# Miniprotein binders against b1l550, part 216

Target 1, 279 residues: b1l550
Amino acid sequence: MRLPEELLERARDIHSEAPSHRIKLDRVGSFGLKVPVEFKGFLLLAEADVWVSLPEGRRGVDLSRQVEAIYELSNPPKDPFSLCREAAISLLEKLNYADSSGVSIRFDAPLQDGESLKYYGVEISSIASDEIINKIRVEILGMTACPCTAELIRAYKSSEIAATHTQRSLGILEVSTKAEHPDPDKLASIIERAMSSPLRTYTKRPDEGGLVIRSLSNARLAEDVVREMIHLFLEEFGHLPEDTHILAAVRSMESVHMHDIYAERSFSLDEIRKEISSH
Below, E stands for the ipSAE of ESMFold2; O stands for the ipSAE of OpenDDE; V2 stands for 0.75 times the mean of E and O plus 0.25 times the DockQ between their complexes.

## First folded at step 15 (miniprotein)

Design v3L
Fold by ESMFold2-Fast, scan of step 15:
Structure v3L (fold): chain B 279 residues (1-279), chain A 89 residues (1-89)
Amino acid sequence: as target 1 above (279 residues)
Amino acid sequence: SELTVEAEINGVRIRIEVEVDGKEIRITVTIEKDGRRIRFMYVITSPEKLEKYLEEIERIIRMFGVDPEEVKRLIEEARRLAEEILERL
């Protein structure tokens, strides 16, 4: 069922009317849209939010134009980073009353893991106004092994190989920049290399033993992992604009505690370089 | 040093700045239309990224109602400048 389009000529333009209260809204939009994206050879189902600012003198946003903007740019499916940036700019151009626009896209990214795949979390956004700010957050699980308990067990047993508790740790890298979004696979790689060991989707017994021994030989505190992530990030992405902001964090799901251990550091590239160069 | 390509097409002002930044090329795009200005940038670390982001820049500029053929000429000029720089790196 479709109502006659002639009714549009008689209907009021509600969105263009004055609101009940002259109050600006920061984000008004369509949230939880399902969008296909192409990521490194995979067709994935992503979830998108799109929004614009709404001025105090306008009652509503044309939500159909927001969906139209995403639809036009996602057919055929394209990489989520280009989609995010292009859609934010398109929204600002299509909805001329808005001071700013934004797009956020979330998906689980496949990562080759031997003969199998594993997945890590990606959330990206682009916020457009007189400039565009691109943000990416990557979360991936890895393994950490406790160096404190390892040292105690080694002293107790006088063993070359110390036993210790291991646990899953969630590594987080978040980057906000005026440049294009960093490659999430590189961010995931940085996180995994900073850990005692990466996690695997599938492990045969001999490989599992090797993974455990590697983790035990590379025991790291959550604090160690955060510092190593920052070091590796600067090696890979030190070319980004100096006002690029980074959050590096680790949440360690301690196997010997009922609670987690958390360590983080937020910084700009300018700030961290001055700090490191002072040593 | 900075290399700049500028055009005003159908009332839309476009500025593409190509700068050398260490081993990378920085491309900054500024678009002005109907009193609104937007600026965005890319850091180019490889020839593959250059082609990808020039295509994205072309798509974005066309959103502003600019003649597609004039946009292509602008992009080709920017590509030539960037490729010369990348060849030297």
Scores: ipSAE 0.775, ipTM 0.918, lowest interface PAE 0.9, mean pLDDT 86

Design v3V
Fold by ESMFold2-Fast, scan of step 15:
Order: structure tokens, then C-alpha cells, then sequence
Structure v3V (fold): chain B 279 residues (1-279), chain A 89 residues (1-89)
């Protein structure tokens, strides 16, 4: 049932009224929107949040205008990166009382794994004010093998390939930049290449044995993985603006412990280059 | 090298800067309307990226209520200049 439009002429405009308290709000918006996106040939269901800043003199945000902005831009489905950037700018243009706008989009990205697919996590955002800051976070599971136990077992048995414990490790790369979002497949590739081995959706027994041998022959501490991720990132994305900020992290779910091991480093491109050049 | 394309369309001021940074091209877009300014940037590493991001820039500029034909001409000028630069890399 649709009420008569004539009622709008007599109703108060609540959102444009003065609030009970003159306090600015940083983020007011519609959260948990379901949006179809096109990602590298796949039609995926993504989850989006959209928001704007609200000045101290205005009671509320026009939420319907926010939802219209993202849905207009998402039909037909487009790549989530363009959608994120365009929607943030559109919100700022449509809601002229706002000092800033933002959009975040989350989805599981398919990655080719032989004849099958595996998935990794992607979260992106664009925050618009007098400039745009684009952020991407990629998370993917891989395998690590402990070099400490490997060395102890090798000393005991004098074998070339020592037994050691292996575990799932979550690799994380997060990038904030004034340039367009980096390609998430390249970030996922960097994480997997830094690990002892990648994980597979399925394996047959000979392939499984090969993965285990690969991991054991490429044993790495969480600290080793983070350093390798940074090295590989600089090779692939060293062309980004110098004020680009990166977080590289690994959380290793230690199979021999009740607790996890965690290693991280955050840095700007300018900072890390100066650090590396000092050695 | 650096080239700039500027236009003022229906009270909206648009500047597109194309500059060489190493082996890449950097495209910076500045839009000013009703006392508000917004600037955003792309790093172009291939002709395919150039086409993709010029299309995105065109869609963004059109959001500001400018004449679609004027926007198309502005983008075509930026494309010509960027392609000339890419051919020299």
C-alpha cells in the first residue's frame, strides 16, 4: 500500500531539522546492502555499506538517496572497484551537506585451482572528500611448515627432508592508496607465493603428497612469510604513489599449540624504501 | 612529460592531468562545483587500463550535471593526448 503523495507536502522534513544535540557524526548510512557485482567473468553477490558525514546542524541523512545511488550504479552489475569509487563520488555529489562519503564492498573472490575454484576474501573501500582514498584488504589461507622442528628432526635422523609440523596460515595484505585499487588476484598471488605452499580445494593422493613435500622443502616462519610478502609487493606494486600505506600480516594456526603465532608490519612506500636503502 | 586538459562546463570546472612517471602514466582528475573540489587519480600501465579508466572518468564527470557531448569531447581530447604519450613509452 502506497500512501498519497500529498501527505509529503504536509509532513515535516525531519532530516533537515536541527538535532537534539549539535554533534557532528562521522559515518551515517545504509549498512549490509546486498549488491550483485561482476568480477573477472563471475557474477557474485557482494555486501556493501554506504555512508556520509553528517554536520552538527542537521538531524538526519537521506538514506533513500544513498541506496538509490549505489543501486543505479550497480545495474547492470559492474566490477566492484569501479562501483566503489563511483558510488563514493556520487554520494558526495548527491548529498551536498556532507563533508565526506564512503563505500565498502565485501565478497569472496574465485581463484582458479586446477579445474576447480578456491576462494579468498576481498574487502574494498573508497572514501571521498577533497580527494579519494582507496583501500583493499585481501585474506587467503596457505600452508606453513615449521623450520625449527624440521632442523631438530634432520639433526636426529640426518635426512635431507625432515619431518615437521604444518599448519594453515592466514595471509593478509591491506593497501591504502590515492590511486585505483590494486588487482586483488595479484595480492592473493603474492600471499600464496610467500607461503610454504598454497592450499587446494581438492587433491588426489599423489598431488597431496606433492604438496606436503613442497611445504616441508620450503619451511618458513611467520616472520619469513611477512618479509617475503613485502619483498614481492614492492616488486609488483612499487609504482604506486609514495604515500601508499601497506599492512602485511600472517596469522599461523599452530598445529602443536593451543594458540596462534602472529607477525605484521605496516609501512608507507616512502618509509620502506628509506629503510631498505640504509642496509 | 605532462599535459593538461581543462574545461568549464555549466559552471563545473574540470581538469585532467596526464603525466609520465617512470614507465607508467598518471592521470589526475580534479572537479570543482558549487564551492566543492574533488581530486582522484589512476596509474595507467597498459592501453586496456587507459580505456577502462577514461570510461570511468566520463561516467564520474557526467554525475556533476554537465552536458554529455561536452564531456565526450573532453574525454576524447584526454584520450588522444594519453595515447600519444603511451606510444612514446
Amino acid sequence: as target 1 above (279 residues)
Amino acid sequence: SEVTVEAEINGVRIRIEVEVDGKEIRITVTIEKDGRRIRFMYVITSPEKLEKYLEEIERIIRMFGVDPEEVKRLIEEARRLAEEILERL
Scores: ipSAE 0.776, ipTM 0.922, lowest interface PAE 0.9, mean pLDDT 86

Design v3Y (at its last look DockQ between E and O 0.96; V2 from the best seeds 0.82)
Fold by ESMFold2-Fast, scan of step 15:
Structure v3Y (fold): chain B 279 residues (1-279), chain A 89 residues (1-89)
Amino acid sequence: as target 1 above (279 residues)
Amino acid sequence: SEYTVEAEINGVRIRIEVEVDGKEIRITVTIEKDGRRIRFMYVITSPEKLEKYLEEIERIIRMFGVDPEEVKRLIEEARRLAEEILERL
């Protein structure tokens, strides 16, 4: 049911009115929008947030224009990274009273795993003002094995491959850059390669045994995993602008403790290169 | 900047800078309209990425009300300059 358009002649334009208090708001928008995206041959349902800054002299934002901007750009479904960057710029152009705009998009990314798929988490954003800052966060589970307990058991029983506790560990890489978003599959690959072994969607018993042996033969502390992630990141993405900021982190769900172990490092490319070259 | 493509179309000023940095190509786009300026960039590591990001740049410039045919000419000029650089790498 559509109301008569004649009512628009009598209705106030609430959004363009002066507010009760002249206070600037940093982010005003539509949150939790469902958006179809195309990612590496898959049609996925993503969740998006869209926002703009609101000046002190304006009561509200044009929410319909925000939704229009992202939906126009998502039909047909496209690459979520291009969608994110294009939508942020589109919002700034469509809503000329705003000083800045932002878009974030979240989805679970499929990754080929033998004859099946596994999934990892992706969250991206683009924030537009006089420049664009692109951010991506990738989270994927892997396996770690404790080298300390392995060494103790090896000393006790003189085994070539020592028994130790293994656990699921969550690897995290977050990148903020003026360049385009890094490829999330490459970030996920870096995390998995830094772990004692990757996890799989399913395994048969001989393959499961091999995975465990691989993990035990490649025992790593959470601290080791973070350092390896940083090393691998620099090899793959060292070409990004020097002011690119990275967070590398691991949360290990320790099988022998009631609590998790956590290790992280935040750095800029300029900072980490100087640190590494100081030896 | 090593190479620059610049145009002003109905009050919209567009600048595309193509620059070599090591083995990579950097493309920086600056758009000015109605006293507002926006600047964004890409790091091109392959010919495939060049084509992808030139298409994205074209879509973005069109958002500013620029004639589609004139945008295509700008993008084609930028492509030629970037391809010239890629041949030298």
Scores: ipSAE 0.786, ipTM 0.925, lowest interface PAE 0.9, mean pLDDT 86
Fold by OpenDDE base, second read of step 16:
Structure v3Y (fold): chain B 279 residues (1-279), chain A 89 residues (1-89)
Amino acid sequence: as target 1 above (279 residues)
Amino acid sequence: SEYTVEAEINGVRIRIEVEVDGKEIRITVTIEKDGRRIRFMYVITSPEKLEKYLEEIERIIRMFGVDPEEVKRLIEEARRLAEEILERL
């Protein structure tokens, strides 16, 4: 049922009215939208948030226009990074009272693992104002083996390969840049390479044994993983703008503790280069 | 600069700056309309990325109500500049 358009002439535009309190809002929008995206030949249903700022003199945001903005750009489905950037800009153009906009898109990215698929978590964002800042967060699980326990076991029982506890660890790279979003597969690869071993969706028994042996031979603290992530990141992404901000983190779901071990470093490319050069 | 494309079309000012940064090209786009400015950047590391991001820039500029044929001309000029630089790297 559609109301007659003639009623629109009689109805107050509530959104354009002055608010009872003249206060700017930072973000007003629709959260938990589902939008189709094309990623590496897969058609995925991503979750999206869209928002704009609201000036002090306007009661509400035209939420329908926000939703329209992202869905217009989502048909046909396209690259989620392009969608994110384009939608953020479109929001500012369509909602001319807003001084800033933002889009966030979340999905599980498929990653080939032999004949099977594994995945990593992706959250991409674009925040638009006078400038656009693009943010990507990649999360992927790997395996770590504890070097401390390995050394204790080695000291107790001489063996070439010491037993140690292994655990699932979540590696996180978050990059905020004025450039386009960095390649998520490359970020995921950095995280995996920084751990003792990657996880596998499918393993045959010989492969499983080999995976564990690799992990034991490459035992790493959570701290080691973060440092390795940073090192590998600089090698791969050192070309990004110097003001690019990075969060490298690991959450190790320790198999011998009830709690997780967490390590992180936040830095800009300029900052970390100065730090490394000082040594 | 020799590596800047600029146009003003129906009150929309567009600037596409192509800069060399080491072995890479940076494309910075600035769009000004109705007293608002939006600036965004791409780092071009391959010809494939160049084409991809030029297409994106084209779509973005069109959102501001610029005539498609005029946008195409700007993009082609930017492409030419970027390709000339990439060939020198």
Scores: ipSAE 0.814, ipTM 0.933, lowest interface PAE 0.6, mean pLDDT 92
Fold by ESMFold2, look of step 17:
Structure v3Y (fold): chain B 279 residues (1-279), chain A 89 residues (1-89)
Amino acid sequence: as target 1 above (279 residues)
Amino acid sequence: SEYTVEAEINGVRIRIEVEVDGKEIRITVTIEKDGRRIRFMYVITSPEKLEKYLEEIERIIRMFGVDPEEVKRLIEEARRLAEEILERL
């Protein structure tokens, strides 16, 4: 079923031809690859996308070389962050007609949760051209407790009832920087600490009680959570380059409403520092 | 302070800059081959991270076809400079 190699001598190299319409393309590649990675001792199957830019004068991309590049680097399985950065550079070096390359890798990161496990979502990317831009997005669920309802109930019973509505909220931190990818566990920790309480995979009733008490004693609006994420991020990652860009966001699945609440702020490190120092 | 390690090996120009940034070390690598330049950086917060990233830098430089022994010498020079700085912090 394999065709004779000799046909390559007679066939045109379609990919290297000029296209009928000379239009540059920004991203041409292979999407949805499954790649083994090693993360904190876990062997995970991650989803990866790889691409390069295509100049106006070249008809097609050598797609097999792209796939080969990332698979060669993933054997044996290794740290997904190193894989991401190295693959982006490898693509740019191997496909010399491209002026940029990109790699994205997505996986669920396991996180120890007492004697059990939980997880959070991670997506990383590296875009290489004359420099490399590394991006990481972390998403993790936490619990929020509404301070508005808590205050109303306190006023009604003179604080004899500690009650409010609580809900799951999805916290998001997205960081784009010239430095290496930030540690995802630290980003996840920032998000959880900004919430009213972390979520647990499993609790017995005394532990569940403690979790609820923590949430009630730390009631926060979605806006408060975003502001706290920013504060904690600056404490942990203020050393990153000043042009590092951050998105901090919360999507709260409000238990008393038919709709979600969303809050976000995007900023660069130099921008937010000027804002804070002006107050 | 800033320290620079440079080499040009078979048409590949490599520059590794090691500098102090507050309490951290910043390593910036520039590789130039066939008229194309790529620049990337790391912020080193611990000796363990220094070794990990130097190994990554070594693998990246080798992608450009540089003689492995020359890459090793370049990395060792960068390691020595970074470790000397890290010990003073």
Scores: ipSAE 0.746, ipTM 0.914, lowest interface PAE 1.2, mean pLDDT 89
ESMFold2 (binder alone), look of step 17: mean pLDDT 83; pTM 0.814
OpenDDE base, look of step 17: ipSAE 0.805; ipTM 0.930

Design v46D
Fold by ESMFold2-Fast, scan of step 15:
Structure v46D (fold): chain B 279 residues (1-279), chain A 89 residues (1-89)
Amino acid sequence: as target 1 above (279 residues)
Amino acid sequence: SEFTVEAEINGVRIRIEVEVDGKEIRITVTIEKDGRRIRFMYVITDPEKLEKYLEEIERIIRMFGVDPEEVKRLIEEARRLAEEILERL
């Protein structure tokens, strides 16, 4: 059933009315929208959240206008980073009562893996007010090998390459910046290079053996991986504004324990440069 | 500065600043309309992405109700400045 459009002429504009309590709301919007995006030649299904701030004197937000804005910008599908930035600005311009707007987009990014593909997690956001802050979080699994057990087995067995336990480790890089979003493939590459070895979607026995030997020869603590991620990040992205904030973290799913090991460091580019220069 | 493009069209003030910082090109865009100011920037390390970001800037400026012909003029001037900088890197 479809109600007559003539009813719109007689209906109250509820959203523009005064609220029951004069309280500002930080985020009001449409969450969990499915949107197509184009990422490096792939058409992907992403999930988006869109929102605006709501002033204390206004009862509600025009949610249909929010949904129309992002779908208009996503047809035809485009680069999720441009979509994110453009939608945040569009929402702020279209909803003139708002002090700020935001958009977040989540998807699994394909990464070339020999003749196959593997996937890593990407979450991006853009928050617009008198400036725009862009944020990206990349998560990818890799492999780590324990150097402590390796050293113990080496002492016991008198071999150059000691046996040790290996486990999956989740590497995390999160960047918040006034500049455009960093390339997620480069962030994923940094994480993988900091690990003992990358993981693969498909391996044959010789390749699998090679990865295991590589990880054993490159045994690293979670703490080592975080420090290496920071080092590699500074080499690749040291050009970003000094007030750029980074989170580097690793969660190691220890194969010999019932619990995980976690290591992290948050910093601004200005802060970390001063720390390193003190050496 | 000498690397700045400015325009005011129907009450919308636009400023595009192009500068070099090491090997990077920085483009800063400021838009003022109806008492609101918004500023955003790009730090371009890959020259191949310049056109993509200029196109994004053009789409964003058009959202503010600016005359399309004036927007094209602003983007063309910004492109000229950025290309001159690229030739010197």
Scores: ipSAE 0.777, ipTM 0.917, lowest interface PAE 0.9, mean pLDDT 86

Design v4E
Fold by ESMFold2-Fast, scan of step 15:
Structure v4E (fold): chain B 279 residues (1-279), chain A 89 residues (1-89)
Amino acid sequence: as target 1 above (279 residues)
Amino acid sequence: SEFEVEAEINGVRIRIEVEVDGKEIRITVTIEKDGRRIRFMYVITSPEKLEKYLEEIERIIRMFGVDPEEVKRLIEEARRLAEEILERL
């Protein structure tokens, strides 16, 4: 049922009223919105959160204006990075009482894998205030092989290809920057290249054997993978502003343990350059 | 910055700065309207990225109620400056 529009003239503007307690809120918004996005030729269904800060003297946020902002910008579907940045700025323009706005968008990104596709996780955000901070987190599975066990078996048997345990490992790169979001395909590539081998959606037996031999011949600790990810990141994205912050991490689902192994490093570009140049 | 374009259109102040950042071009946009200022930037690593981000900048500036023709002029000036820098690299 649609109520008569003239009731709006008599209804209180609840959102503009003073709250029961004068407390600022950091994020108030619409979470879990479904939004179509265009990513590298694919039409994907992404999930979005939109929010603004709420000042201590205002009871509520104009939630309809938040939804309007992102949906106006998502029709026709556009790339999720431009959508994220544009929507965050649009929210500040539409909701003038807010000190900051934010948008996050999550989706599974297709990646060409021979004759098939594989997928990796992407979460991006843009937070706007007097400046905009763009964040991207890429997660992709790869394979790691234990060098410790490989060396022990090699010593025992004097084998050219040492046996060792392998496992799926989740590689994570998160970048927070004043510049535009980095290309997620390049971040995913960095993670895969740092691993003992990438994972495949589909392999024939000879290709699968080759992948296994590659991983065994390129055994890496989680700590090795994180260091290699940082090295490769600096080669590809060293041009970003010096205050760009990066998190590089690996979670290895150890096949010989009941628990996972985790390694990470957070750093700014300025910090890591000084650290590396001192050696 | 090395080069800049400024405009004030119906109370909206827009500044686009184009500067060399190593081998790349940095474009910084500042928009001031109704007592609020917002600043954002792009690092241009290719001519393709330049065109893409100039289009995005144009869409963003238009959100602030600026006349489309005046925005287009401003973007063309920024493009010219960026292309001049690319010729010097």
Scores: ipSAE 0.781, ipTM 0.921, lowest interface PAE 0.9, mean pLDDT 86

Design v4R
Fold by ESMFold2-Fast, scan of step 15:
Structure v4R (fold): chain B 279 residues (1-279), chain A 89 residues (1-89)
Amino acid sequence: as target 1 above (279 residues)
Amino acid sequence: SEFRVEAEINGVRIRIEVEVDGKEIRITVTIEKDGRRIRFMYVITSPEKLEKYLEEIERIIRMFGVDPEEVKRLIEEARRLAEEILERL
């Protein structure tokens, strides 16, 4: 049912009215929007959240303008990083009462895996105020092998490759920067190279054997993986602004325990360089 | 910054700064309109990234109601400066 447009002349502008309580709200917006994005030759369905700050003297936000902002920019589909940055700026321009705006976009990124594809998780955001802060979080599964049990088995019976337990481990890299979002494929590559071995969507038995041997020959603690991820990150992305913040983490789903092992480190580029230089 | 391009078009003030940062080029964009300022930046590591981010900058500036032809002129000057720097690295 469509009501006559003449009613707009008589209707109160509820959103611009004073609220019951003069309290600022940090994020008011449209959450769980489905948007198409173009990522490295693939058309993907992503999920987006868009929001703005609401000043203490205003009752509500114009939600239709938020949806218009992201949908205008998503037709035709474009890369999610440009969409995220452009939509955040568009929201500030369209909603002049807001002090800040934000956009978050989540999707599963395809990654070439022999003749098949595997997928890793990507979540990005852009928060705009007097500057833009861009954030990206990449999560990908890999394999770790326990060096402690490997050493015990080696002592028990000598072999070139010691038997040990292996498990899936989730590697996480999160970057917050004033520069554009880092390439997620490079972040995923860093995580996979830090692991004992990557995981595959599909293997034949000879290739599967090779991955297991690689993992066993490259046994790593969760702590080892986090340190290696940081080392590799600095080699690839050391050019980012010094106030760039990074979280590197690993969650190992231990096959011999009913609980997980977790290791993390958060740092700024300035902080980590000083720490490494002191030794 | 090493190089700067500035324009004020219909009350919108735009500044694009192009700087050498190690092996990379840094492009910083500042837009001021109706008492609001927003600043954002890119780190350019290749000619392909330069073209991509100049196109994004152009789209963003257009959101502020700036004449499209004036925006094209501003972007072309920024491109010329950035390309000159890339040729010297």
Scores: ipSAE 0.778, ipTM 0.920, lowest interface PAE 1.0, mean pLDDT 87

Design v4V
Fold by ESMFold2-Fast, scan of step 15:
Structure v4V (fold): chain B 279 residues (1-279), chain A 89 residues (1-89)
Amino acid sequence: as target 1 above (279 residues)
Amino acid sequence: SEFVVEAEINGVRIRIEVEVDGKEIRITVTIEKDGRRIRFMYVITSPEKLEKYLEEIERIIRMFGVDPEEVKRLIEEARRLAEEILERL
């Protein structure tokens, strides 16, 4: 049943009323929306959150306007990065009481892996006020091998390739910038290249042996992986604005422990260049 | 800024700045409407990126109620300036 439209003229506009308490809210919106996106030739189902700031004198947000904004822009499905930026600006234009707007979009990105596909996690956001800040977080699994145990085993019985424990490690790169979102495939590539070896969706026994040997021959601490990720990031994305902020992190799911090892570094491009130049 | 394209259409003020920054081109867009200002930017590293982001800029400006034909003219001027710079790099 649909109630008559005429009732809208008699009903109070609850959202425009004064609230019970004059408190500003930072984020009010529609969370967990399903949105189709086009990513590098694939049609994917993404999850989106949209929000705006709410001033202290207004009781509520026009939530239907938020949903309209993102769905208008997602038909036909488009690049999630353009969708994110355009929707944030659209929200700010449509909801004139808001000081800021934001959009987040999450999806699993396909990556070609020989004759198969593998997937990595992507979360992007755009926050609009008098300027726009674009953020991207990429997470991908790789393999690390412990150099400490390798050295002990080598000392015990010398070998060109020492036995050591290997484990899955989650690499994370997060970038916040005034420029457009960085290419997630390039961020995923940086993470994989910093690891002892990448992981694969499927492999034959000879390929599996090769990956293990590669990992063992390229043993790295979580701390080594983070430093290498930063180095590779600067080579690829050092051209971004100086106030660009980066988080580089690795969570190693240690096969010999009941707990994980974690290493991270947050920095701005300006900060890291001064640090490197001081040595 | 090396080059600036400005227009004021039905109370909407649009400024597109095209600058050389090392090997890249930076395009900054400022839109002012009804006392609100928003500014955003792109780093152009290829002709492919230029075309993609000019299309996005066009879609964004159109959200502000600007005539589509006027927006298209503004974007073509920005393209001309950016292509002129790319030819020199």
Scores: ipSAE 0.774, ipTM 0.921, lowest interface PAE 1.0, mean pLDDT 86

